# Designs tried in a protein design chat: VHH binders against Probable cyclic pyranopterin monophosphate synthase (moaC). Part 5

Target 1, 244 residues: Probable cyclic pyranopterin monophosphate synthase (moaC), of Pyrobaculum aerophilum (q8zyf8)
Amino acid sequence: MIVDISKKPDVFRYARASANADVKKCNTAVAAKAATVASRYLPFLHPLPLSATAWCKDGKFYVEGIAHWQTGVEMDVLFGVLVGLLGSGAVKIENLRVEIKQKQTTPPIIENVNTSEAPITREGDLVASAYGRMKVVNLDIVKNPVEKGHPIYAAQTAAALNAKRLCELLGGPCPSVQHFKIEIITSDSVEVRTFIKARDITPAPEALFSAGVALLTIWDMIKKYEKDENGQYPYTYISELHLD
Short names: E, the ipSAE of ESMFold2; O, the ipSAE of OpenDDE; V2, 0.75 times the mean of E and O plus 0.25 times the DockQ between their complexes.

## First folded at step 1 (VHH)

Design c11 (framework vhh_gocatamig_d2)
Fold by ESMFold2-Fast, scan of step 1:
Structure c11 (fold): chain B 244 residues (1-244), chain A 118 residues (1-118)
Amino acid sequence: as target 1 above (244 residues)
Amino acid sequence: EVQLVESGGGLVQPGGSLTLSCAASGFTFSSYALAWYRQAPGKKRELVAGISSGGYTVYMDSVKGRFTISRDNAKNSVYLQMNSLRAEDTAVYYCAADLEWGYEYDYWGQGTLVTVSS
């Protein structure tokens, strides 16, 4: 379910997300664009008018966003970091998290310095597997239906529907997908494994993307139970996301 | 005109029980999660228990097994059944609704005092 936000105030909503990754390029234009269209990929996100800026600094990839709207933008900027890193050639992402989120009566200042890079190369194995792990405060919530539905089933569906769609965001060639499989397990954390086979070019970015989409879908569905008194996420983050 | 009204607080001896209730109005109660927070003197407010629109619950470790949160959508009410009360449970208890999803709670009741003492 897409939650009814009609009674929420229009106020300036700001968030900044980051992740650690070793990348040779910083594809900020892809990250910023992905953040603005995240609701087309994450099934329970509200569409909203978002301004987004991305940058790389000291081994971290950042996305910040602002909207004058009735809902927060933290999931949008998290999606931006994920896609921006994949568009920058990342094969290992660590500590994808929300650094800060705020609501304000006055507009925050952000500057658009985003740059476009060439699409990633698609050389490599025609079979790829990815693993992701997300730390959460309470695993019991993940195992059971919440207001938006069942987190695990929704995540599996979102990942499968979006497995072939990453190239819409990155540009360049799309893999001819022949097989996709996803498994989600709860242990001391939420774990996801994806497997994808393509005919023509490596689907490694799609393996990572679908795992990330699954984890972000779960995060979005349970986020009410993950926030501290100040609405921040001190303990919720995707600790690792990498190719097997 | 969102309103949350708590009741049921009072003085109780260690090992005793109390039931807190919160009557909600001004929003579509069945669509939102509700929570009980508490604040003891000199401490920050902490989440005691939460309940989803579907009835799934979360508890602070120190109250798990002793406290039970429940809801009645027909009555627009949420309850906190507190058993085996300890001196450490002494606090003002607040009913809270987060209608902004992903931000701090913006709707709070006035609070009800629970005192656990001999």
Scores: ipSAE 0.000, ipTM 0.211, lowest interface PAE 13.6, mean pLDDT 85

Design c12 (framework vhh_gocatamig_d2)
Fold by ESMFold2-Fast, scan of step 1:
Structure c12 (fold): chain B 244 residues (1-244), chain A 119 residues (1-119)
Amino acid sequence: as target 1 above (244 residues)
Amino acid sequence: EVQLVESGGGLVQPGGSLTLSCAASGSIFEYNALAWYRQAPGKKRELVAGISSGGSTVYMDSVKGRFTISRDNAKNSVYLQMNSLRAEDTAVYYCAKGDYEWYSPLDYWGQGTLVTVSS
């Protein structure tokens, strides 16, 4: 289900997300675009009017966003970082996290950053596997149904539905996907593995994307159990996401 | 430059209390995450308590209800109030500063202060 937000106040909602990744050039334009349309890819997100900005500094990729709306924007900016890094050619992403989120009655100042596009190459194997790991406070919540449904089953469905859709965000050629498989397990953390076959070009970015979509779907479904009294995420982050 | 200096460690009996303090001598901003870590002999360094840029707090399960982390930005300080101390709390305690979250404070570490809980 899409959770009823009708009783939540319209205030200015701000969030900034980041991740570590070694990329030669940052695709900040695709990151900002992805953040604004994240609800088209994460099934339980509410659509909202988001202004987003992306930048790279000191080995980190950042996305910040602001909306005057009834919901927080942290999932939207997390999605922006994920897609921005994939559009920048990242094959390894570490510590994808929410740095801060705030709500206030006066509009925060967001300074515009020059946006740039970085081309990615599609040379590589026609099969790809990705691995992701997410640290959470409440593993037992992940294993059982919550208000929005079962997190693991929802994540598997969201990943499968989105496995071939990354090219909608990056532009360029779409792989002709012939097979997609996902496995999610809980250990001391939430672990995901994806496998994807394509006929024509490497689906490596799609393997990473579908793993990230699965983890973000779980995060979104359990986030009320992960927040502290100040609405922050002290323990929840995607510690690693890489090609296997 | 930021330099973190811990104080307040010492010998205390089981059930006793100690307050650890960490002061920054350089610029430390309101939006930095601050944390206390500890390392017991023969064990890895572990997060004890953290306080985020927004003031949210986190605690290791074994110290919940006994330890309290707090910050005073006007004094550039972070504190760890330790109550109902146990022998298992014996360790060197380290203050650490990260960017905006306490999860990976790799920027600055203090030199540590020894806490010994023994009769």
Scores: ipSAE 0.000, ipTM 0.111, lowest interface PAE 19.7, mean pLDDT 81

Design c13 (framework vhh_gocatamig_d2)
Fold by ESMFold2-Fast, scan of step 1:
Structure c13 (fold): chain B 244 residues (1-244), chain A 122 residues (1-122)
Amino acid sequence: as target 1 above (244 residues)
Amino acid sequence: EVQLVESGGGLVQPGGSLTLSCAASGFTFSDYALAWYRQAPGKKRELVAGISSGGSTVYMDSVKGRFTISRDNAKNSVYLQMNSLRAEDTAVYYCATHYEEWPYTSSYFDYWGQGTLVTVSS
């Protein structure tokens, strides 16, 4: 379910997310756009008016967001980083995390310094697999229904829907998806593997995207159990996401 | 085309009061959240108070009980009533609103006022 926030206070909500990736482009426009529409892709996120800014520095991709609203924006900026990196040609993403989350505070003003003019190149195999791993505080919560529903089943459904939708965010032709499957395993972390087959263009970005969407859906559903006493995420992050 | 114009700043004694006003034009005011920020000399800009389109309010801890934010949608205006002013309230006060316009790549809010100076003597 989409949780009822109607009785929560409107306050300024700020978050900054980052990830490590070695990219030759920094597609900040795609990242900022994705953050503002994240609720169209992550099924349990609330739509909200978000201002988002993205930048690259020292091998890291950043997205910052602020809204005056009844819910936090950390999932929106995480989604922005994920999509921004895919739009920048990333095939390996490490340590996708929330750096800071605040209420009622003013962040530094940040400008987009680097934008990519070139479209992403889609040459490659018509079959792709991706692997992702997420560290969480309590794995037992992932295995059972929570207030928003069952995390694993919701993640599987969100991943399948979104395997067909990344092209809406990146632009260009959509792969004609012929087959998609996802496996989610809880070991000492949450692990996902995706496999996708397309008729016409490589679905490698879609394999990464669907894995990332699955992990972000689980994070969003369990996030109340992952926060520390200051509302931060000291132990929850996506440690790796890469093509197999 | 979009404008935010602050007024009401000035010099006051400690314990005094001021009302800041912000007049907005060029957008559908009733649909947007508005906030007052301040920047003291040598310090970073900080949120003082915010008000949602629905009228919900938020305040910085150090001003709770002393400051009140309000809005008048018919006049396209937001106000900050400041009571029991202290020397540490001395700052330039800015009115701000946020909007989502696509694509953008800019400062924290695309609509900011020029600021109004509040000096609490001591």
Scores: ipSAE 0.000, ipTM 0.121, lowest interface PAE 19.1, mean pLDDT 81

Design d01 (framework vhh_8h63_2)
Fold by ESMFold2-Fast, scan of step 1:
Structure d01 (fold): chain B 244 residues (1-244), chain A 120 residues (1-120)
Amino acid sequence: as target 1 above (244 residues)
Amino acid sequence: ELQLVESGGGLVQAGGSLTVSCAASGRTFSSYAMGWSRQAPGKERELVAGISSGGSTYYADTVKGRFTISRDNAKNTLYLQMNSLKPEDTAMYYCAADYEWYGSSEYDYWGQGTQVTVSG
């Protein structure tokens, strides 16, 4: 379900997410765009008017977001980092995390950062597999239904639905998907494996995207159980996401 | 770790005033939204007042105009000034902290409570 936020206060919501960026060019425009439309892709996110900025610095990709709304924006900026890295040609993403999230009654003071665009090219095999791992504190919560539904089943469905939709964010071309499957297992962490086959262009970005969407869907569903004493996520993060 | 310790409760006559305080220790008091909830025997827990990290306030209709919530970030202390007290204000008063919400009863951290008894 999409949780009822109608009685929560309209205040300024801020978050910043980051991941290690082993890319030659940072597609920050795609990242900022993705953050603003994350609710169209992550099934239980609330649509909201988000202002987002992205940048790269010292080997890391960043997205920050601000909204005056009744819910937090951490999932939106996480989604922005994921899509921004995929739009930058990343084949390996490490330590995708929320660096900070805040709420306040006055607008946050944010310094403007220059944004850039990079062309997207596709080369490679017509089959791809991806692997992702997410560290969580409350692994038992992942295995059972929560308020929003069953995390694993929701993640499988979200991944399958979105496996063919990354091109909406990156701007063509779209792979003609012929086959998609996903496996999610809980060990000492949440692990995901995706496999995708396309007819015409490499679906490698889609393999990574669907794995990331699955993990972010689980994170969104369990996030109230993952916060530390400061309401932050020092122990919950996507430690690795890469092509097999 | 965030620890909350309430103080200042006691016995007060109807129509009187009382201030309860909540001392916070541990990380980053100034970044938290804070609140006061109360629970009387046989009744549900009620959020009576909340204050954001930026100072915006919320009051339940039952206390609006009588109670004032405030915070002192330099002293890591939350206050609830209670005026024109009524016997129905008798309850255990709990300090609460949340990183995200100040107008909801769903807080992440709670103190042990301080008893306020209004005679009448």
Scores: ipSAE 0.000, ipTM 0.120, lowest interface PAE 18.8, mean pLDDT 83

Design d02 (framework vhh_8h63_2)
Fold by ESMFold2-Fast, scan of step 1:
Structure d02 (fold): chain B 244 residues (1-244), chain A 121 residues (1-121)
Amino acid sequence: as target 1 above (244 residues)
Amino acid sequence: ELQLVESGGGLVQAGGSLTVSCAASGFTFSDYAMGWSRQAPGKERELVAGITSGGSTYYADTVKGRFTISRDNAKNTLYLQMNSLKPEDTAMYYCAAGWTYEYTSGDYDYWGQGTQVTVSG
């Protein structure tokens, strides 16, 4: 389910997410746009009026988001980082995490206002596989239904649907998907592998995107169990996401 | 990453028996279709046996009635029991794993390093 937020206060909600990635150009416009529409892709997110800004610095990709609303924006900015990196040609993403989230009665100050554009190119095989790993504190919760539903089953469905939709965010041609498969394992972490075949153009970005969407869907569903005493995520992050 | 390591190959007399095994590590072994392919020097790789995650088996006509494929999901191990061996069975035997329901040599995603089986006349 989408959780009832009707009784939560309308205050300023702020979050900043980041990830490490070796990219030559940063597609910050795609990242900011993706953050504002994350609820169209992650099944249990609330639609909300988000202002988002993205930038690259010192080998990291960042997205900040602000909304005056009844729920947090951490999942929206995480989604922005994921899509921004994929739109920047990233084939390996490390340490996708929430750096900070806050709520307050006064507007937060945004100091990082850098924008850039990067061409989106697609070259490669018509078959792709991706691997992702997410560290969590409460691994046992992932295996069973929570208030929003069953995390693993929801992640599988969200990944399959979104394997066909990344081109809506990146622009350009959509791969004609012929086959998609996902495996989710709970070991000492949450592990995901995706496999995708397309007829016409490489689905490598879609393999990465569907793996990332699966992990973010699980994170969103268990996030209330992952917060520390300050409402932060010191131990929850996607440690790696890469093509096989 | 799913890794496959074959073992059990060696020299055997014609008419003899040999079992080769494949140890799998990484993702859940039980969710993968598994197979055995072989390649003799200068020839194309041939799929000789396959087994689905559910246990259904396939055998190439060249080995039907002589070879038996099996899996032990508790040990993450695939086996090929080879009986009534012939000199033409001499080849490198490769373990394969894939997310597939079809029994063709192109349907597997992961391959091992191989184990040599030599059958003397």
Scores: ipSAE 0.000, ipTM 0.106, lowest interface PAE 20.8, mean pLDDT 84

Design d03 (framework vhh_8h63_2)
Fold by ESMFold2-Fast, scan of step 1:
Structure d03 (fold): chain B 244 residues (1-244), chain A 117 residues (1-117)
Amino acid sequence: as target 1 above (244 residues)
Amino acid sequence: ELQLVESGGGLVQAGGSLTVSCAASGSIFSDYAMGWSRQAPGKERELVAGIYSGGSTYYADTVKGRFTISRDNAKNTLYLQMNSLKPEDTAMYYCAKEDYWGSYDYWGQGTQVTVSG
């Protein structure tokens, strides 16, 4: 379900997310755009008016976002980091996390600007697999239904749907997907493996994207159990996401 | 460099409607979040509406429910439809690039809206 936020206050909501990745280009325009439309891709996010900016600094990719709305924007900026890194050619992403989220009555000032880059090239193997791992406070919550539904089943469905949609965000050609499989395992963390086969161009970005979408869907569904008393995420993050 | 030209301002009676437009040229319009700010004489400039690159919108509490921001990427044009206008809406209205909030680098010359009682 999409949770009822109608009784929450309209205030400025701010969040900044980051991840480590080795990229040769920093496609910030794709990241910012993705953050603004994240609710079209993550099934339980609220649509909201978001301004987002992205930047690269010291081996990290950042996205910050603001909205004057009744819900936080942390999932939107996390999605922005994921897509921005994929649009920048990342094949290995580490420590995707929320650095901070805040509420305020005065608009935050955003000083960074976005830049456009050419779409990534799609030369490579027609089969790809990805692995992702997310650290959470309580794994037992992931294995059972919560208010929004069953996290694992929702994540599987969101990943399958979104395996076909990354090109809407990156620009350039869409792979003709012939097969998609996802497996989600709970161990000491939440682990995801994806496998995708395409007819015409490499689906490697889609393998990473679908794994990331699955993990972010689970994070969004369990996030009220993951926040500390200040609404921050001291322990929850996607520690690794890479091609196998 | 992005060039912005506002138009459509004028004198309207309280309770009336007006649409202001912003024509963009130069840089790629569709890649940017865009917004409308206004400034009345002797007051600070305020952001009244924003539309982000993905289509999501923001409205200041002073105009929420009365103003509608929209964009036409094919025509490189930004619109602000203003309904139920009040004398307090009298201001110079500026179109701005919003990929950094409140940026002045891509502001236009403005278009004057005057609402008489």
Scores: ipSAE 0.000, ipTM 0.101, lowest interface PAE 20.4, mean pLDDT 84

Design d04 (framework vhh_8h63_2; at its last look DockQ between E and O 0.01; V2 from the best seeds 0.00; counts 0 for: pae E 19.4 > 2, placed apart)
Fold by ESMFold2, look of step 2:
Structure d04 (fold): chain B 244 residues (1-244), chain A 122 residues (1-122)
Amino acid sequence: as target 1 above (244 residues)
Amino acid sequence: ELQLVESGGGLVQAGGSLTVSCAASGFTFSSYAMGWSRQAPGKERELVAGISSGGSTYYADTVKGRFTISRDNAKNTLYLQMNSLKPEDTAMYYCAAETYIWSSGEYTYDYWGQGTQVTVSG
């Protein structure tokens, strides 16, 4: 379910997300764009008029965003970091998290920054798998329906649909997916494994993308239970996301 | 416990320059958007300049091109360089940290310092 927000007021919404990854050059243009269209990929996000900026510093990749709107923007900027790192060639991503989110009555400060691009290249096997782990406060809520539906089933569906959609964001040739499967398990954290077979080119980026989309879909669906009293996520984050 | 202390205000001739500073403590400075506002006698406080945690800047149209905001995250210090000052810039200048709590959908925590007076003669 896309939650009814018709009674919420418009205010300025700000968020900043980050992750660690060892990439040669950061694709900040792709990250900023991906954040603005995140609601097309994460199934329960409300569309909103997001302005986004991305940068990298000291082995971390950042996206921040602002909208004058009824809903927060933290999931949009998280998606931007994920896609930006994949567009930067990352094969291992750590600590994908919301650094801060804010709601303001005055316009937040954001300006256009220089964009940078990294070439995307695809090398590797025509079979790929990925693993991801997300730390959550309320693990048992992941197993049960919430306002937006069932988190695990929604994540499986979102990942399957998105397995073929990364090239919409990155450009270039799209793998011809012949097989996709996903396993989501709950241990002391939420763990996901994806497996993709493609005909033509390696689907390794898609394995990572679909795993990340699954975890972000779960996060979005449970986020009201994960926030602390200040509206922040000190304990909820994707700790690792990597190719197998 | 967030604290903001402004300094560097004073009297300056029209056309002159002045830098005001804000020392921040009691919070993770690098995580906050910071800003400068000003209030002239009998007027509403107005936003002058701001800088996001990521370094992106904003300026009011009345000061754009003349004022420069910057931050030094290692020293927990916010700066405003004011050039080509005009008598209309005379005001109390306040440092601010923009923090909100999202959990209730309400605006909360609007941190401001005590201000530093800037007076432009001429």
Scores: ipSAE 0.000, ipTM 0.136, lowest interface PAE 19.4, mean pLDDT 83
Fold by ESMFold2-Fast, scan of step 1:
Structure d04 (fold): chain B 244 residues (1-244), chain A 122 residues (1-122)
Amino acid sequence: as target 1 above (244 residues)
Amino acid sequence: ELQLVESGGGLVQAGGSLTVSCAASGFTFSSYAMGWSRQAPGKERELVAGISSGGSTYYADTVKGRFTISRDNAKNTLYLQMNSLKPEDTAMYYCAAETYIWSSGEYTYDYWGQGTQVTVSG
């Protein structure tokens, strides 16, 4: 179930997300685009008019976003970082997190251009497996139904439905997916493993994408319980996401 | 970083007693079911004892009445008290945290420690 937001204040919402990744060039245009359409991929996000920009600095990929809306934009910018890194050829992503989120009555100033693009190369095996890990405050919340439904079952469904849709965001050829499998494990953290087989081009980016979608779906569903009194995420982050 | 560190093993005579311990860190110990498994050279690993987060216990038939599993959630420590030890109890002892695999609906044990050797002479 989608949560009623009608009573949330319509103010300026700002967030910045980042991740560590070793990429040769940053596809910032894809990142900004992905952030604006994240609700098409994460099932419980509300669509909203988002202005987003992305940049790379000191081994980190950043996305920031602003909207005058009733919901926060942290999930939108997290999705932007994920897709931007995949569109930049990342095979290993570390510490995908929300650096800051703010609410203001006056607009924050965002003045950057998203002009850098790295070509997307579809070289590699026709079978790919990805692993992701997300740290959370309390695993018992993840294991049980919350207001939006069951986080694990929603994540499995969101990942499966979106496994082959990354090419809608990156452009270029779409893999002809023949098999998709997802496994979610709760241990000391939330762990996800995906397996995907394609006929024609490597589905490695899709394996990473589906794992990330699963983890972000869980994060979105439990985020009420993950925030501190300042609305920040002091412990919640995707610590690793990589090809096996 | 999840860590399990086993200790307390050693050489003991048949009929003797020994307590092995497992120090846990990097996770919320109290929320996990924990277990003890053992493996002798050339034999399969067997689960000998388990304890739920709520304190309910399980024992393999080979150790019932002789071994006692317990936990101290304040110290993040798991214990296995072994009495009336037999030469066939000789094995490397591993502690493990129970994990749940949602896709299959199965429970499994993850063994993240090096183990502690128990040798019973006779």
Scores: ipSAE 0.012, ipTM 0.382, lowest interface PAE 9.1, mean pLDDT 85
Fold by OpenDDE, look of step 2:
Structure d04 (fold): chain B 244 residues (1-244), chain A 122 residues (1-122)
Amino acid sequence: as target 1 above (244 residues)
Amino acid sequence: ELQLVESGGGLVQAGGSLTVSCAASGFTFSSYAMGWSRQAPGKERELVAGISSGGSTYYADTVKGRFTISRDNAKNTLYLQMNSLKPEDTAMYYCAAETYIWSSGEYTYDYWGQGTQVTVSG
């Protein structure tokens, strides 16, 4: 379920997320846009009026967001980073995490960062596989229903749905998906493997995207238990997301 | 090779207690979440309890308050203390180190033992 936040007060909520990836150009525009519509893609996010900014610095991709609302924006900015990097042609993403989450009583000043766009190239096989790993503190609860539902089943569904929707965010043609498969493993971390077969164009970005969405879905569903005493996520992150 | 060996099962009277153990080898035990599942004849296997590498625990509603899962990383051993046992608890109990979930909805443990039989008489 989408958690009832109707009793929570409106507060300025800020978050910054980042990841490492080897990209020649940073598609910051698509990242910022993606952050603002994350609730359309992640099942249990609340829609909210989010202002987002994205930038690249020192080999890291950043997305920050601010909203005056009843819920946090950390998942939104995480989603922004994921999509931004995919839009930048990343085939490997590392250390996708929340840098900081804050509640404020006054509006924060978010500096406008220059946005750049990079076209996505669709070169490769009509079959693609991706692997993602996420470190969590409470791995044991991932395998069981929580307030929002069952994380694994939600992730599977979210991944399948989103495997067909990346083009809505990045633009360009959508692969005609012929087959989609997702596997989730829980051992010392949450591991996701996706497989996509397409008829016409390479679904490599979609493989990564669906895997990422699966992990972020799980994260969102268990984030209540993953937060530290300061509301941060020091030990929760997507360690790697890459094409096989 | 990863191995899990369960022990401690047996026959116990309703209301009684029993502790089952799982000896792990062939992997870094302390880094893995561990769990107990059980399967009764004609029923599906169900997760009973889980414990993370960090020590966080989960219990099925059917055993909450009665069962306690614990681990000794120094001994590479997983435990399940079962109190106030009921006939409904009769099952083969399996130790698991990794869970694999298919897109088809199938729930499978990649690594588990041969199980230990727990029988509770009414």
Scores: ipSAE 0.009, ipTM 0.255, lowest interface PAE 10.7, mean pLDDT 88
ESMFold2 (binder alone), look of step 2: mean pLDDT 79; pTM 0.785

Design d05 (framework vhh_8h63_2)
Fold by ESMFold2-Fast, scan of step 1:
Structure d05 (fold): chain B 244 residues (1-244), chain A 118 residues (1-118)
Amino acid sequence: as target 1 above (244 residues)
Amino acid sequence: ELQLVESGGGLVQAGGSLTVSCAASGFTFDDYAMGWSRQAPGKERELVAGISSGGSTYYADTVKGRFTISRDNAKNTLYLQMNSLKPEDTAMYYCAKLYDSWSYEDYWGQGTQVTVSG
């Protein structure tokens, strides 16, 4: 379900997300755009007016987001980092996390964004597999229905629905997907494996994207159980996401 | 370790221009949003301009179109260019690290006084 936020205050919401990545140039425009439309891809996110900006520094990719709204923006900026890195040609992403999240009554609204672009290429096999791992505090919560539904089944559905949609964010031709499957298991963490076959161009970015969407969907569904008393995520993060 | 040192304040005539600057040290400057707040005698402190680590800017309605905030990450320095100054802009101006304190209560320097004569 999409949780009822109608009674929540319209206050300033800020978040910054980051990940380590091995990329030579950063597609910050794609990251900022993706953050603003994250609710079209993550099924339980509320649509909201978001100002987002992205940048790279010392092997890390960053997205920050600001909205005067009734819900937090941490999932929006996490999605921005994921898509920005995929649009930058990343094949390995480490430590995708929320660095900080803030909520205040009268902070400023930042209106203008600075963006830059880096070229991306699609070269590789017509089959791809990705692996992702997410550290969580409450694994037992992941295994059972929560307020928004069952995290694992929702994540499998979100990943499948989005397996063909990354090209909407990156631009260019979409792979003609012939097969998609996903496996989610809980061990000491949440683990995801995706497999995708395409007819015409490599679906490697889509394999990574689908795994990331699955993990972010779980994070969004369990996030109230993962926050500390300051509303932060001290232990929840996607520790690795890479092609097999 | 952490320091914010404001400079560039002074006396200026109405309609004039002035730039104040803030030298930051003791933290990774380019990773954080920065801003300028001011406090006039008998009034509460207000944020007049902010700039994110990515370069997005904010301006209070009282200064929008007249003030420009900018940053030089290579020099760890924040700037506020003030144009078309009015007597009501007279205040102590404070540099602030916004990211860790969106209330602008943390990491404020001693301030720099700007006085606009009429």
Scores: ipSAE 0.000, ipTM 0.142, lowest interface PAE 18.2, mean pLDDT 83

